# Ledger of designs, part 35: miniprotein binders against Uncharacterized protein C1840.07c

Target 1, 306 residues: Uncharacterized protein C1840.07c, of Schizosaccharomyces pombe (o74480)
Amino acid sequence: YFNVNQLFDHEFIKVFPNFKGNVEAKIKYPTVVYAIGDIHGDFPNALDVLSAAGVVSPVFPHEWTAGNATLVQTGDVVDRGPDTRKLFRWFNDLHKQAEKHGGRVVRLLGNHEFMNAKGDWRYVHPGDKASYPEPSEENRIIDWGHSGEIGNLLLSEYNVTYKDNTTGSHFMHAGLSPEWAYREETVNELGKELLSHFMSREKIPEYLEDFWAIEGPMWYRGLAQLSEEEACEVALNVTKTLNVNRLVMGHTPQFHGIVSRCEGRILLIDTGLCSAYAGERAVLRISQNDTDSIVEAVYRGKIVKL
Below, E stands for the ipSAE of ESMFold2; O stands for the ipSAE of OpenDDE; V2 stands for 0.75 times the mean of E and O plus 0.25 times the DockQ between their complexes.

## First folded at step 18 (miniprotein)

Design r5 (from q5 with E57K H59D E74K; at its last look DockQ between E and O 0.85; V2 from the best seeds 0.87)
Fold by ESMFold2, look of step 18:
Structure r5 (fold): chain B 306 residues (1-306), chain A 117 residues (1-117)
Amino acid sequence: as target 1 above (306 residues)
Amino acid sequence: SEDLLYLIYLIEELIFFVERAKELIKQGKYDEAEKLLELVEEEVRFLKEEAEKLRKKGDEEAAKRVEEVAKKLKELIKELKELLEKGDYEEAIELLRKMLELIRKLAEEIYKLAREE
């Protein structure tokens, strides 16, 4: 199959042109960051869009092909679709592969991961449960707990936010209000504490109640839902507070593709890509050199500048 | 606090899904619309669960309002399924608009309640 340590041959690139485009982009823009939003248990659609973007091989065994780039997955891997365990394992494996090339897969927590950890399984697909041996519910409880495969990954490999200083980009699942942006340096630790409390079926401590609230980091939709003018006021405040050029978030579905607001300061990347939502499939690509940053939405068959 | 969190989230998801279902039907993507409407049905069932939480918390007026909307949406979904089965897509689109008006009115009421707390 595909050899990730060599350039693709001419015939392969003719059939899969995005792989050639990725090589050419690397020459002109040595730093590349990709981001994919809410997946909701749909491995085939995640594979389709990531392969179309040249991040993973479109052929077996679906290996990392993005070199030293960063892939950010902004949470909500679980629920609605059946492929939860496969997806968590796949992204973990892709991270290990990426590290061999100086790249990485940054994995972020969505509100649905917290809900699953706390035992709120209202959105869990039957196929997800069926992926566990009987008694499947008890085995899934263990898997999402402190000693489980998924639980350990969430506690050790996942954060709420990711700030990429090279591209000046801030990534998370939902969004930060100005109040939470002011305290951004606490958000990842508070998220880990809340996740641990949820896994232990403990009540939310008082100091975490505003974290797990409609305007808190796992739920805030103001940057997506406020009027353009109001959202831009928030984004200008938040980008200045965080010292970044742009805010990238999922959580609020944009069924027709990646949406840019406030002259590119707000990038909404949840496109409802799982088959249950029937939304567009897209991956964000940020390409950076010493002087310029190019921000693009990568679809199957086209690339749109944002 | 947490009860209003999930209620608000649920209402917003309903708006997203019903709007999307309407768009899919307009585009002739009927299989995709029917699959999405299964999610809408699930979310409507969860409205009853959230109403029960509000009632246990003592928010009887809010609980009754959510229950009323959930019951009406359930009736409209039943009618919607019949229209789609018969291929009456224009009528289905109008029914979806009616559902959206009902959901948006509930959203306004619940957002106001959340701001006053």
Scores: ipSAE 0.873, ipTM 0.939, lowest interface PAE 0.8, mean pLDDT 90
Fold by OpenDDE base, look of step 18:
Structure r5 (fold): chain B 306 residues (1-306), chain A 117 residues (1-117)
Amino acid sequence: as target 1 above (306 residues)
Amino acid sequence: SEDLLYLIYLIEELIFFVERAKELIKQGKYDEAEKLLELVEEEVRFLKEEAEKLRKKGDEEAAKRVEEVAKKLKELIKELKELLEKGDYEEAIELLRKMLELIRKLAEEIYKLAREE
């Protein structure tokens, strides 16, 4: 996939050597946002779909190829698969690469990152533990703590929500109930506080109990599981409250591919990408111009307009 | 409660994985279905662990109910593996349907309990 943006910088100067105008000012490139759902420690499948979408090179070292685009990963990078450390490092490196091209990698927290920070390792793959030098368990505890590589990344570079104003899209792992939509501005701070308490093995403070609940920001499935009528009502309320056009989330598996609900107001992008689930490998792509958005599900070998 | 949170999550995951396993069998993807059954077995083990936590907190009725379902699911998984080994795929699909009914009934009971807290 020729990123049209890479062709224009070097080839445009060759084709128009006498062009004295600021080329940047005349060619409004569309804003592109990619989003990938739950990965669960599966680097090969993440690489497969991101490379097919033109976000990264399929050849080692798998460099950023999406120019000034934004990639959003909606959480659940850990658990079920062995490649946790590799994935966290790769996304951090991809962000640094993207920034050199005017792009970025937005990294969001899932419930599995919080569970691991808490010391609930019920879903940790044996290969993840084995990726640490001996004593492997002790070194993993350190890595997920305040002084660890992953722990520091989670506390410094990760959020619970991301609002992309250009595309009018809100991204998070699970979703927001109407009640939490009114509190959206607090969600990132509350998430960070909770994460810190979990890393310290402290009891959850009373004011965070609602955050770490089934209807809370890390667990809410209403937008995925309610009837089309009810989910659309909720989504209309939430999008109005947040002043966005669409809600994008993972967390609830859609094994047949990316699901659009309420005429594109809800986008469910957890496709069970991990080999353990045998779901579809998909990346969401939103292309925004001055007037319109094109929303697509990108699979290996096919693109579906949503 | 935090315990009910994890219990509900386990139940929801069980529904997803059992439904997916059933679909994979219908598609003739038996190796992938067997991998999903390993995940189902893991979730059933965790259900039993969550039941023990509920018991320790004094909710004996809920704990007993979760344990009963977990025990029954473990038996059904064993039978399911035997059916798959024999190539009895129609019977396997029917067994997965019964598992889903059992899990959904438990879900309703736990959701009711959670609303009463």
Scores: ipSAE 0.899, ipTM 0.951, lowest interface PAE 0.6, mean pLDDT 93
ESMFold2 (binder alone), look of step 18: mean pLDDT 85; pTM 0.852
ESMFold2, look of step 21: ipSAE 0.871; ipTM 0.939
ESMFold2 (binder alone), look of step 21: mean pLDDT 85; pTM 0.852
OpenDDE base, look of step 21: ipSAE 0.894; ipTM 0.949

Design r6 (from q5 with F16Y Q27R E74K; at its last look DockQ between E and O 0.77; V2 from the best seeds 0.85)
Fold by ESMFold2, look of step 18:
Structure r6 (fold): chain B 306 residues (1-306), chain A 117 residues (1-117)
Amino acid sequence: as target 1 above (306 residues)
Amino acid sequence: SEDLLYLIYLIEELIYFVERAKELIKRGKYDEAEKLLELVEEEVRFLKEEAEKLRKEGHEEAAKRVEEVAKKLKELIKELKELLEKGDYEEAIELLRKMLELIRKLAEEIYKLAREE
């Protein structure tokens, strides 16, 4: 069998003394992907659920503890709660830490990030604005622009979609209609172009109008809202087009926890975890080997197989 | 148009928030329901702003309909707050059902308008 200490450094094992049994479980399922949905400015609740899942330390400095796993955050970090800047910085730092262990933090754009970039601040929490030195509004405009800390992260580190080939899983904020699944390879480039136009306060060009529409990639809710039969017809089409086993999305809240539809082809992971929504707090976990996967919802205090 | 996009999104968020508030009251989670209802109030104010945008785009009848619904929802929220203060939770739940029916009917009307464009 393999030597346990060759997979993880001495300090990781010291922090997690019962991890030796988990290393044996990892041999059976060597690939692990976590996903967390809409956060909406609530750092304490994001910390609570990610630490309960073992992705981050529950104590300051709240460092990465997931080894070589992947964490996908599916957008809507901003709005409704106050901790926006802290969250963007935290996920960026977690990514840098994860890379040292062969892992990663994949960060995706939600519709609320686009709204903030275009100057539509209708949902911005007062505490978010107050986190900037005076003049706070002007400084926030700069921060969300082309040369700002957040704006630069969004342009350089964020995508609309992420396809994880090892688990056969496709991740995004809202969802893809069959039309947009057919042209999925263009989605990330179009998203970057739209984001740049928004940051410059430019009128959206005609070729991006169907991207920024109710059935476009940042808004589409059909996989969550259609009847089970209709949603499954869409999901069968979309998974075949994308050559994936499952579609993971936030955006449409499921206040009682992570929802699986269409025999696991649709995973709805926005549980309204922000305190303003009072929803359940959950993280998706996908554990994968060469032949099988286990798909689970991780709550504080329990794990549910999906 | 973008005005219908944001209006549709707003209406759908209202449905989710009102349904959740009703569930929270049924479970005895009154503080959480009150916090969520503050979001509902704010979203109702946005309905009036979206109606003004519809009017400027030439959708006068739809704008009037959205304004009527926003006004009725504001009145129902006032009554709801009074019921919650008195602890009349069964009546509050019925009022939330009535609010939800109103919002869902508006949603159907606005979806039809969006498809006609």
Scores: ipSAE 0.854, ipTM 0.931, lowest interface PAE 0.8, mean pLDDT 90
Fold by OpenDDE base, look of step 18:
Structure r6 (fold): chain B 306 residues (1-306), chain A 117 residues (1-117)
Amino acid sequence: as target 1 above (306 residues)
Amino acid sequence: SEDLLYLIYLIEELIYFVERAKELIKRGKYDEAEKLLELVEEEVRFLKEEAEKLRKEGHEEAAKRVEEVAKKLKELIKELKELLEKGDYEEAIELLRKMLELIRKLAEEIYKLAREE
């Protein structure tokens, strides 16, 4: 809510001295939130879908075009593709551009970012390694460390969860079990601590073991994999606990496009957009007015209301 | 354990990739299906590595089972590529179904192990 009252206080009082009415002219501009799932080092496909959605220019230098909107990227920018460094830089630059227009780019951590921080590079594309000057492997280790460009971005600008209060939407990479939903306020801090331990090649402390588990915030697939009845029960519990209307997550591939479950309470946005997966290229768009949300899957050639 | 975490993740990735490959073949998207098969081959290599970690952690029976499945999947992938090269797409789809059955059975075994830990 941009409190227009702060801008109007000084000059408006001079023109209408007798206007006793708190014209809270809540010029409620519609709030727009875009979300993009797993990218896996594929800049061309990320650019393709974000430009089709009107978030960025299709023309170099691919500038922010979404005004005061929020873009959320839900993690897994790294691995499977070569464009890792380019993507991290681009999202950081897009955030700076968006801020000039009253917008923002929210950047979240996926399990692949944590694995890379740990030094598990099993999915690192050869082109990613080759993007570093020689010695490439050593330079990549530095880049993903505490003093590196990517490592510093992950520690300073990235979170595990994001709650958009205006749309009533919770965003994260994998999802929250009911147990972790009760601890949601700790998830970002615990994630940052774990990330730091991984970068230092330290053993995971006992209190972080549950965080780095299959039911933990970085891996949980229950909202994607459970039956409709069971997933809806979980989602109802989690959304109630978090005080949100919907849960948005990547991590679990939906190669046919964005999936809505439980009448829009669950939104699965990992569409396998990376060329390696040959999935659908989609961006979620949530448009919030005073009373209602319009939730859409935006593809290059179609928009589907969810 | 962390090793079970990565193993479960690999198995789930395999399911998703094999299912997608099957769907792509059904749609006549053969080149895209072949790319997914490269990912499947990579995951199968990682299954062998995770099996070795499981063995070191004392899960000898589970490790052996993962190795057996990984070996069988490697054979089936080879056969699948040959079928695709010949244009035997119906047989390829049936082979992918067999692969999925094998992977899902392994998943059940590993999920059980993880719940007992």
Scores: ipSAE 0.895, ipTM 0.949, lowest interface PAE 0.6, mean pLDDT 93
ESMFold2 (binder alone), look of step 18: mean pLDDT 86; pTM 0.872

Design r7 (from q5 with E38K E74K A107L; at its last look DockQ between E and O 0.76; V2 from the best seeds 0.85)
Fold by ESMFold2, look of step 18:
Structure r7 (fold): chain B 306 residues (1-306), chain A 117 residues (1-117)
Amino acid sequence: as target 1 above (306 residues)
Amino acid sequence: SEDLLYLIYLIEELIFFVERAKELIKQGKYDEAEKLLKLVEEEVRFLKEEAEKLRKEGHEEAAKRVEEVAKKLKELIKELKELLEKGDYEEAIELLRKMLELIRKLLEEIYKLAREE
């Protein structure tokens, strides 16, 4: 059915302006999901890797070019770099554009978004603050609160986790311990409750203390930091509990590129792409048909099977 | 406690930044390493602030240890900058390894405290 698929979808030209990999993936694998990790305020580097992957146009205004694909952004858009507002607006616009083609941009919360909402600005770049008119600090407080542009986006458009049943993939910022995997269906609601409490400058309620803890969903690094053997034991438990094939997470930087552990059950996609870290710039690509998936790391000029 | 959470995160970030700075120096990417070292300095400042919070919350021995490590790291960063300006890159790499040893030991101590809490 190769030639009929090529004739049927007039969007082939739009999804492949200068990147042949997207056309080939669509023909053989009708479902494509992209994922990008921690951005930390670096619009140029996010643009570089997303355009190289064929998700957005390399030409201003850098619109969506991925047709009906899904892009997952796994949080930590804010801090360390200056382009925070531009990035939040860009991803929101990309989502609106993607919906016109049956695609979507799934946006997830990182721990740095929670820290900014609670008023912990220790990592905020001066250029981020300077993007607001004077009084810039007060205007930024409003923007990240219940009535602000960013605050409203976080409350209405962002989740902690995303489960993609078609590809059998689970996405989040940090990671789930086995205990939190067992409770996964509560995680998104608890995250929204915590975010709202933080925006109101409220003390963490007792029932959320284990959520906002070192072993909790926004902080857990066991899948990244435990030995290969121990991490794989956790991943086998978590994937079984969630009924997925793989776990995709940012948060723990892998400066040399996307890392696969436990025979592909653990995918670490934070590559430190912001200029402050000088890490690799990569996008995860999962291509799926009825029987198989291809999981790849997409770099500028190179694609690596994982 | 929540203060131990931020302290652990801070120490882990220090490990990531110092290891990355070492790699960048090995690659001859000195401008990138310099930018990363500014982040290391900021994290060391936050580490000292966390020591003050630990003391107020009754973790006197942990606070002393964190403060001791923060002071030593500040001294080592000053020495590191001098080595880099002189082009003594092998010595700089060895100094970064010494910094990592201090930071990793502190992390082990703080993880133990957090698990007990």
Scores: ipSAE 0.852, ipTM 0.930, lowest interface PAE 0.8, mean pLDDT 90
Fold by OpenDDE base, look of step 18:
Structure r7 (fold): chain B 306 residues (1-306), chain A 117 residues (1-117)
Amino acid sequence: as target 1 above (306 residues)
Amino acid sequence: SEDLLYLIYLIEELIFFVERAKELIKQGKYDEAEKLLKLVEEEVRFLKEEAEKLRKEGHEEAAKRVEEVAKKLKELIKELKELLEKGDYEEAIELLRKMLELIRKLLEEIYKLAREE
């Protein structure tokens, strides 16, 4: 809040000596939130779309350019592509840069981050493994463990959900069923506990079994796959429970671009932007003023209002 | 079970990739379609691995069904590549429809199993 009162006090008092009203002209600058879905180890495509959106510089070292905005990455940074380590480091550095400008980078966990933490590397690109010094596999195991660079980032800087109160938007990788929406306040802690168990190669505790299930927070596709009527019913319930206007998620690929369902209550932002998927490169942009939100899909060559 | 979770995920991904490949072919984007076909081939390999886990969990009928579908998909992918090489794109699209029908039926069967567990 820039207290404009100090600048206006001297000149405004001269012109209107009898104005006893504290004109707190709260010039509310619009709040901007960007969101990017599943990246899957593709730095070039992530850079392409984020630079097109004005979030980062297209020129090395690809610095933060979005000022006080929030960038949300909804998980699935790993797998299918080689640039995993580079992406994790870049998002961490971007957060540090954003903070200097009053912005932030919110980093969320996807199911692929959990799978990798568990040691399920079925989708790991050969180039990802090769990015580690020899012995590469052993060094990658360490990196994804509790003491590793990526493992430590996941445990310290990552969550499962993010609620942006200013835009009234909830962000996560997969989505919340109505049942899990009632437990949303527990999801981040449960996710962290599960992640830690996976890193320790421990069996999932019984109390976490429902979390790591098809209807659970890391896998739920109902908001993407249900009929419009059913998805809207679920979304209405979930948004009411969470006290938000919209639900933003990746995980379920929308290869034609960002999909809006239920009149903008559901935003599906996994566009398969990774070169392996040949999808669209898109970033969600939400611009919030005091009364209204402008929701847009930003592509390299076009902006589409949602 | 956790094994059913991964199996469902694999099958859902297969649907996404096959649908996208079909659409790309319809659009004349053959090089891009080939990328998705590589992903399909990988997922089909993983189906066999998941079938073996299902068998170990005592789901012998489901495991056998997954193996049968994976085998059939492997054959269809081979035929699909041959059609694409020949430029028989209409036939390729029809083959992809058959693949989708096979995959969707498997998904329904596995979802049923998961709900009964």
Scores: ipSAE 0.908, ipTM 0.953, lowest interface PAE 0.6, mean pLDDT 93
ESMFold2 (binder alone), look of step 18: mean pLDDT 86; pTM 0.865

## First folded at step 20 (miniprotein)

Design t11 (from r1 with E32A K35A; at its last look DockQ between E and O 0.89; V2 from the best seeds 0.88)
Fold by ESMFold2, look of step 20:
Structure t11 (fold): chain B 306 residues (1-306), chain A 117 residues (1-117)
Amino acid sequence: as target 1 above (306 residues)
Amino acid sequence: SEDLLYLIYLIEELIFFVERAKELIKQGKYDAAEALLELVEEEVRFLKEEAEKLRKEGHEEAAKRVEEVAKKLKELIKELKELLEKGDYEEAIELLRKMLELIRKLAEEIYKLAREE
């Protein structure tokens, strides 16, 4: 078991009460995975919910406080809000810090990252663009390309999916249809290939057309939008194919908080966190031991079992 | 086609944002609803741009339909902002319901077109 006293002192817990809940879960359940959905350039709101969950410090420089836990960020960091560069750098720094404690920050690609890489900037916030020195547009093109800071991070550190065998949980931005679930082991390489083609301003090659389609891995919303009965039928198929207990995804906003469907097999974690949506701010927490999982939504001020 | 992909995405985003704006008004969160309407206006502008792409790709009837809905939505958003400024919140909620009906009908038409392609 993890020794809880290594993470927090009593005075810290008095100031940040959600940390106490995390500490108790860590004693009973040594493996913890957190997940945060679409951020869309809103650093203050991401900081608020991640610090409330005990993942990062609420005090500058907002460092990692989750020990050997895993944080999964399920994409759509960019667009609509201004803090894009700050967020990409922050999550990269958090990963480096987490590694020192045996933890990690798993960073996944959303459809908005692909759109930015291909030069479709329709949703880019003016403050994002203004974060670059003049000529700001040219410098942003470079930054999102093969030689840029963000572009290199996306090519080297980001995947489309993450399968966590310890918790039996599968994470991605949008979702997998049954067809794509059978091909899941190819999805990360296909995503890297598409991203590289987009950065080079190349036409989408024929073999990637179904990947970059409404039913493909970056866009599929069936698990969120189908009726409960139909979505559960898909989820039962997909979880069996992937040999996992649950599917975690963002992309389809749930403005009132994290939604569980199909007896916990579907977890929808995009809560419209960006201030423009005025959605609830939440982080998923999965606590695991040898026999059991506890799946929770962590809000500021409360924790809800899912 | 890729053009239908982005059009479908825009339409779904419009549904999410208009439904959320309606919820915010019912909750008395009027400033948040008005801020969200700025995003709705942006999506309507992109909807018009996607219609032009549809026309270029040979989908003339779909393009015309999208343009007609975008024009109606633009006028309804202007009326909605005036209702909110005057405090006519129940009428604003009803207008948002009518906007959702228009958007959902367009969605059905575009989903049908996507299946045919």
Scores: ipSAE 0.845, ipTM 0.927, lowest interface PAE 0.9, mean pLDDT 90
Fold by OpenDDE base, look of step 20:
Formats: structure tokens, sequence, C-alpha cells
Structure t11 (fold): chain B 306 residues (1-306), chain A 117 residues (1-117)
């Protein structure tokens, strides 16, 4: 697995051995952003596709290999699979590794993280529960609470939205309606407040009811489900409001692979990669230079330009 | 309502999973299709729970409709499993099509209810 960054250093030195000039050729390494959608407790499939994309080592301990790149995970790490605790710990460790190389791991909240924080465990895999010492259910309640390992990660290290200004890309789990796009600056704060209320088993305040609704930031599917004409109208409005080129989201499964809509303005990256869904294993890769971006879907056996 | 939110979510997931199961059968991925049908059965169980919440909120007609659809889907899933065991894959695909029609009709009814709240 040739790290693209290693290829550039070795070939350039061979061709001009005698160039003693301090040309700090600021080889502006392209800014690279990777994104992975819904994982649902499936570490093997997440590892498979992230290693195929060159983000992590396929060999234990599966270390960060993407240098100064950004990895975005768009939420829904929990439910349907057993590897929830392993995944949360792994992404936290990967972030610490990435920072040493000038990179980062951006971790976003999905609707399933909120449901679990609320105590709605309807989709929790038996293997997830069994990963806790006895009494397993009580220990899982503690872990997802304010004093727990996962609960503390969600409240301190997770957001609802991420805007990557270098690539002009907005990332979130579900999506923003036009109305919520005007309120985007409040979404992360409102999400954290809601998460805290759920963990405390408190009734949500009236002003958070719209946040936890079908058109709200955690559930909105309009960008995935509307007709091409209507979705493009919404996406044009939202991208103008946010001052971005593209909207990236999971939540709505695309079992054939990453879907590009509206000439790349909408990127749907939930490919049902979890073994329960038997979808495609894909990672989005955005490579940005000073003038252009290359947007690709990375699979183990192919790369597709979007 | 929050209960209506979860009901809509369940209905949408059912559409995705039934469509995917149909595709997996067409691809000859029968084991994967059977595994996905277990998720469909789970969602159908949750539909009954959400119907009871809707009833408590005063939406009796909608709750009754959801229960009727959930009952019919449970019957169709049983028939579908039998067809898969026999290797009657063409008939299985047709049954999944009928399931999708039933679910989409329910979706339209529930979306209408949600817009009227």
Amino acid sequence: as target 1 above (306 residues)
Amino acid sequence: SEDLLYLIYLIEELIFFVERAKELIKQGKYDAAEALLELVEEEVRFLKEEAEKLRKEGHEEAAKRVEEVAKKLKELIKELKELLEKGDYEEAIELLRKMLELIRKLAEEIYKLAREE
C-alpha cells in the first residue's frame, strides 16, 4: 500500500540529485479529507475499507497512516453490531495519532447515538451489551451517561456538523433543510443540550422539539429522497447559506455505493457497509489543491471519480 | 410527535431493507437476503409498539392501520422465508414487491398525518 505522500518524496529526489538550492518548494501537499458513513458496530468492515483507502494500517494495532489528512465519521457508530465500544475507543485513539502528524479525526453524532443516550436501545446488538462486565446492562447505562467513557466522548469530542473550509465541504449525519441551514451556527450547541437532556432522562425543552423532529438536523432526508430537481434546489439554497461547495451526509443508505447528486453538490456516503446490510464498503476521498478538488469513492477493488 | 418521528423512521427503514432484500435475491446472495429479513422482522415488531403509542396519543385510525399492515407484513415474511427455502426466487421477488406496495401506501398515510399535526 503505497502512501501517496511517500511516492512524491522518493521520485523527486531521484530526478534532481544536485539541486542544492533551498527551493523550499512548498510542495503544497494537497489537502485530503476522507469521510466514512454509518458503521453500526462493525469494526471488521470499517477497518477493511479504511485500510483499503490508506487511512489506517490493516495490521494490528491499526495505526493512523493518512499523515496530515482529516477523517470525518458522520455518525451511527452504535447499534446493529457488537463492536461499539471498540469503535469509539479506536476513533479516539486514531485522532490522537493523527494529531501527531498534523491530521485529525472529526467525529459526528448520528440519530442512533442520541437514541442510545436517551435510553432507547431498540437496535443495540446483544454483543454490544455483552461487551460490558456484569451487571452488563447497568454498566452500559453508566457508560452512556455523563460520567461514562462513551458519554464523556459524545459530550466533549463529538459535534453534529463539521465545515471543512479548505475543501468547501459541509459534513453531518442526516442533513439540513433550508430553515435549519439559516440556523446552522446553533446546531452543535442545540445538539449538545439535547444529548445532555437525554442522558439525564429529562423532558426536552420546547425549543429543542424542532431539533428532534423529522425535518430536524438528525433525521432530515430531503437531500437524499427528493426528486433530482427539488433536491438540487434545496442543495443550492443550503450550500449558498453555508458558503460551501458540497454537502456530505450518511443516514440514508445507498447500497450500490456512494451517490453523487446535483453534479457533486450532494454526496450520500452511507453505503450500508455493516455486515447486517451487506452493502458496499466505501470511503469518500476529497483531494484539494489551490485550484481544484478531486472527489472519489474509494472501494477495496476500485476507485470511482464522482 | 416523537412517536410519529420513530414511526416514520421505521417505515422508511422497512422500505430500504425490503428493496435491498429483493436486490440481494436477484444477485444470488440468498444468505445475505435472509439475514436482512431478520432486520425486517425486527422493524415490523417495532411498528406494533409505535402503533400502541399512536393510539395513546389519540390517533386511533392511524394506529389501527399500522397494526393491520404490521400483521400482514408478518404473514408475508413467513411466506417469503418458505419460498426462499424452496428456491422459488421469482415468486419471492414478487412477494417483496407486494410488501413494498403495502409499506409505501402506509408511508403516504402516515406522512399525511404528520403534515396535519
Scores: ipSAE 0.902, ipTM 0.952, lowest interface PAE 0.6, mean pLDDT 93
ESMFold2 (binder alone), look of step 20: mean pLDDT 87; pTM 0.873

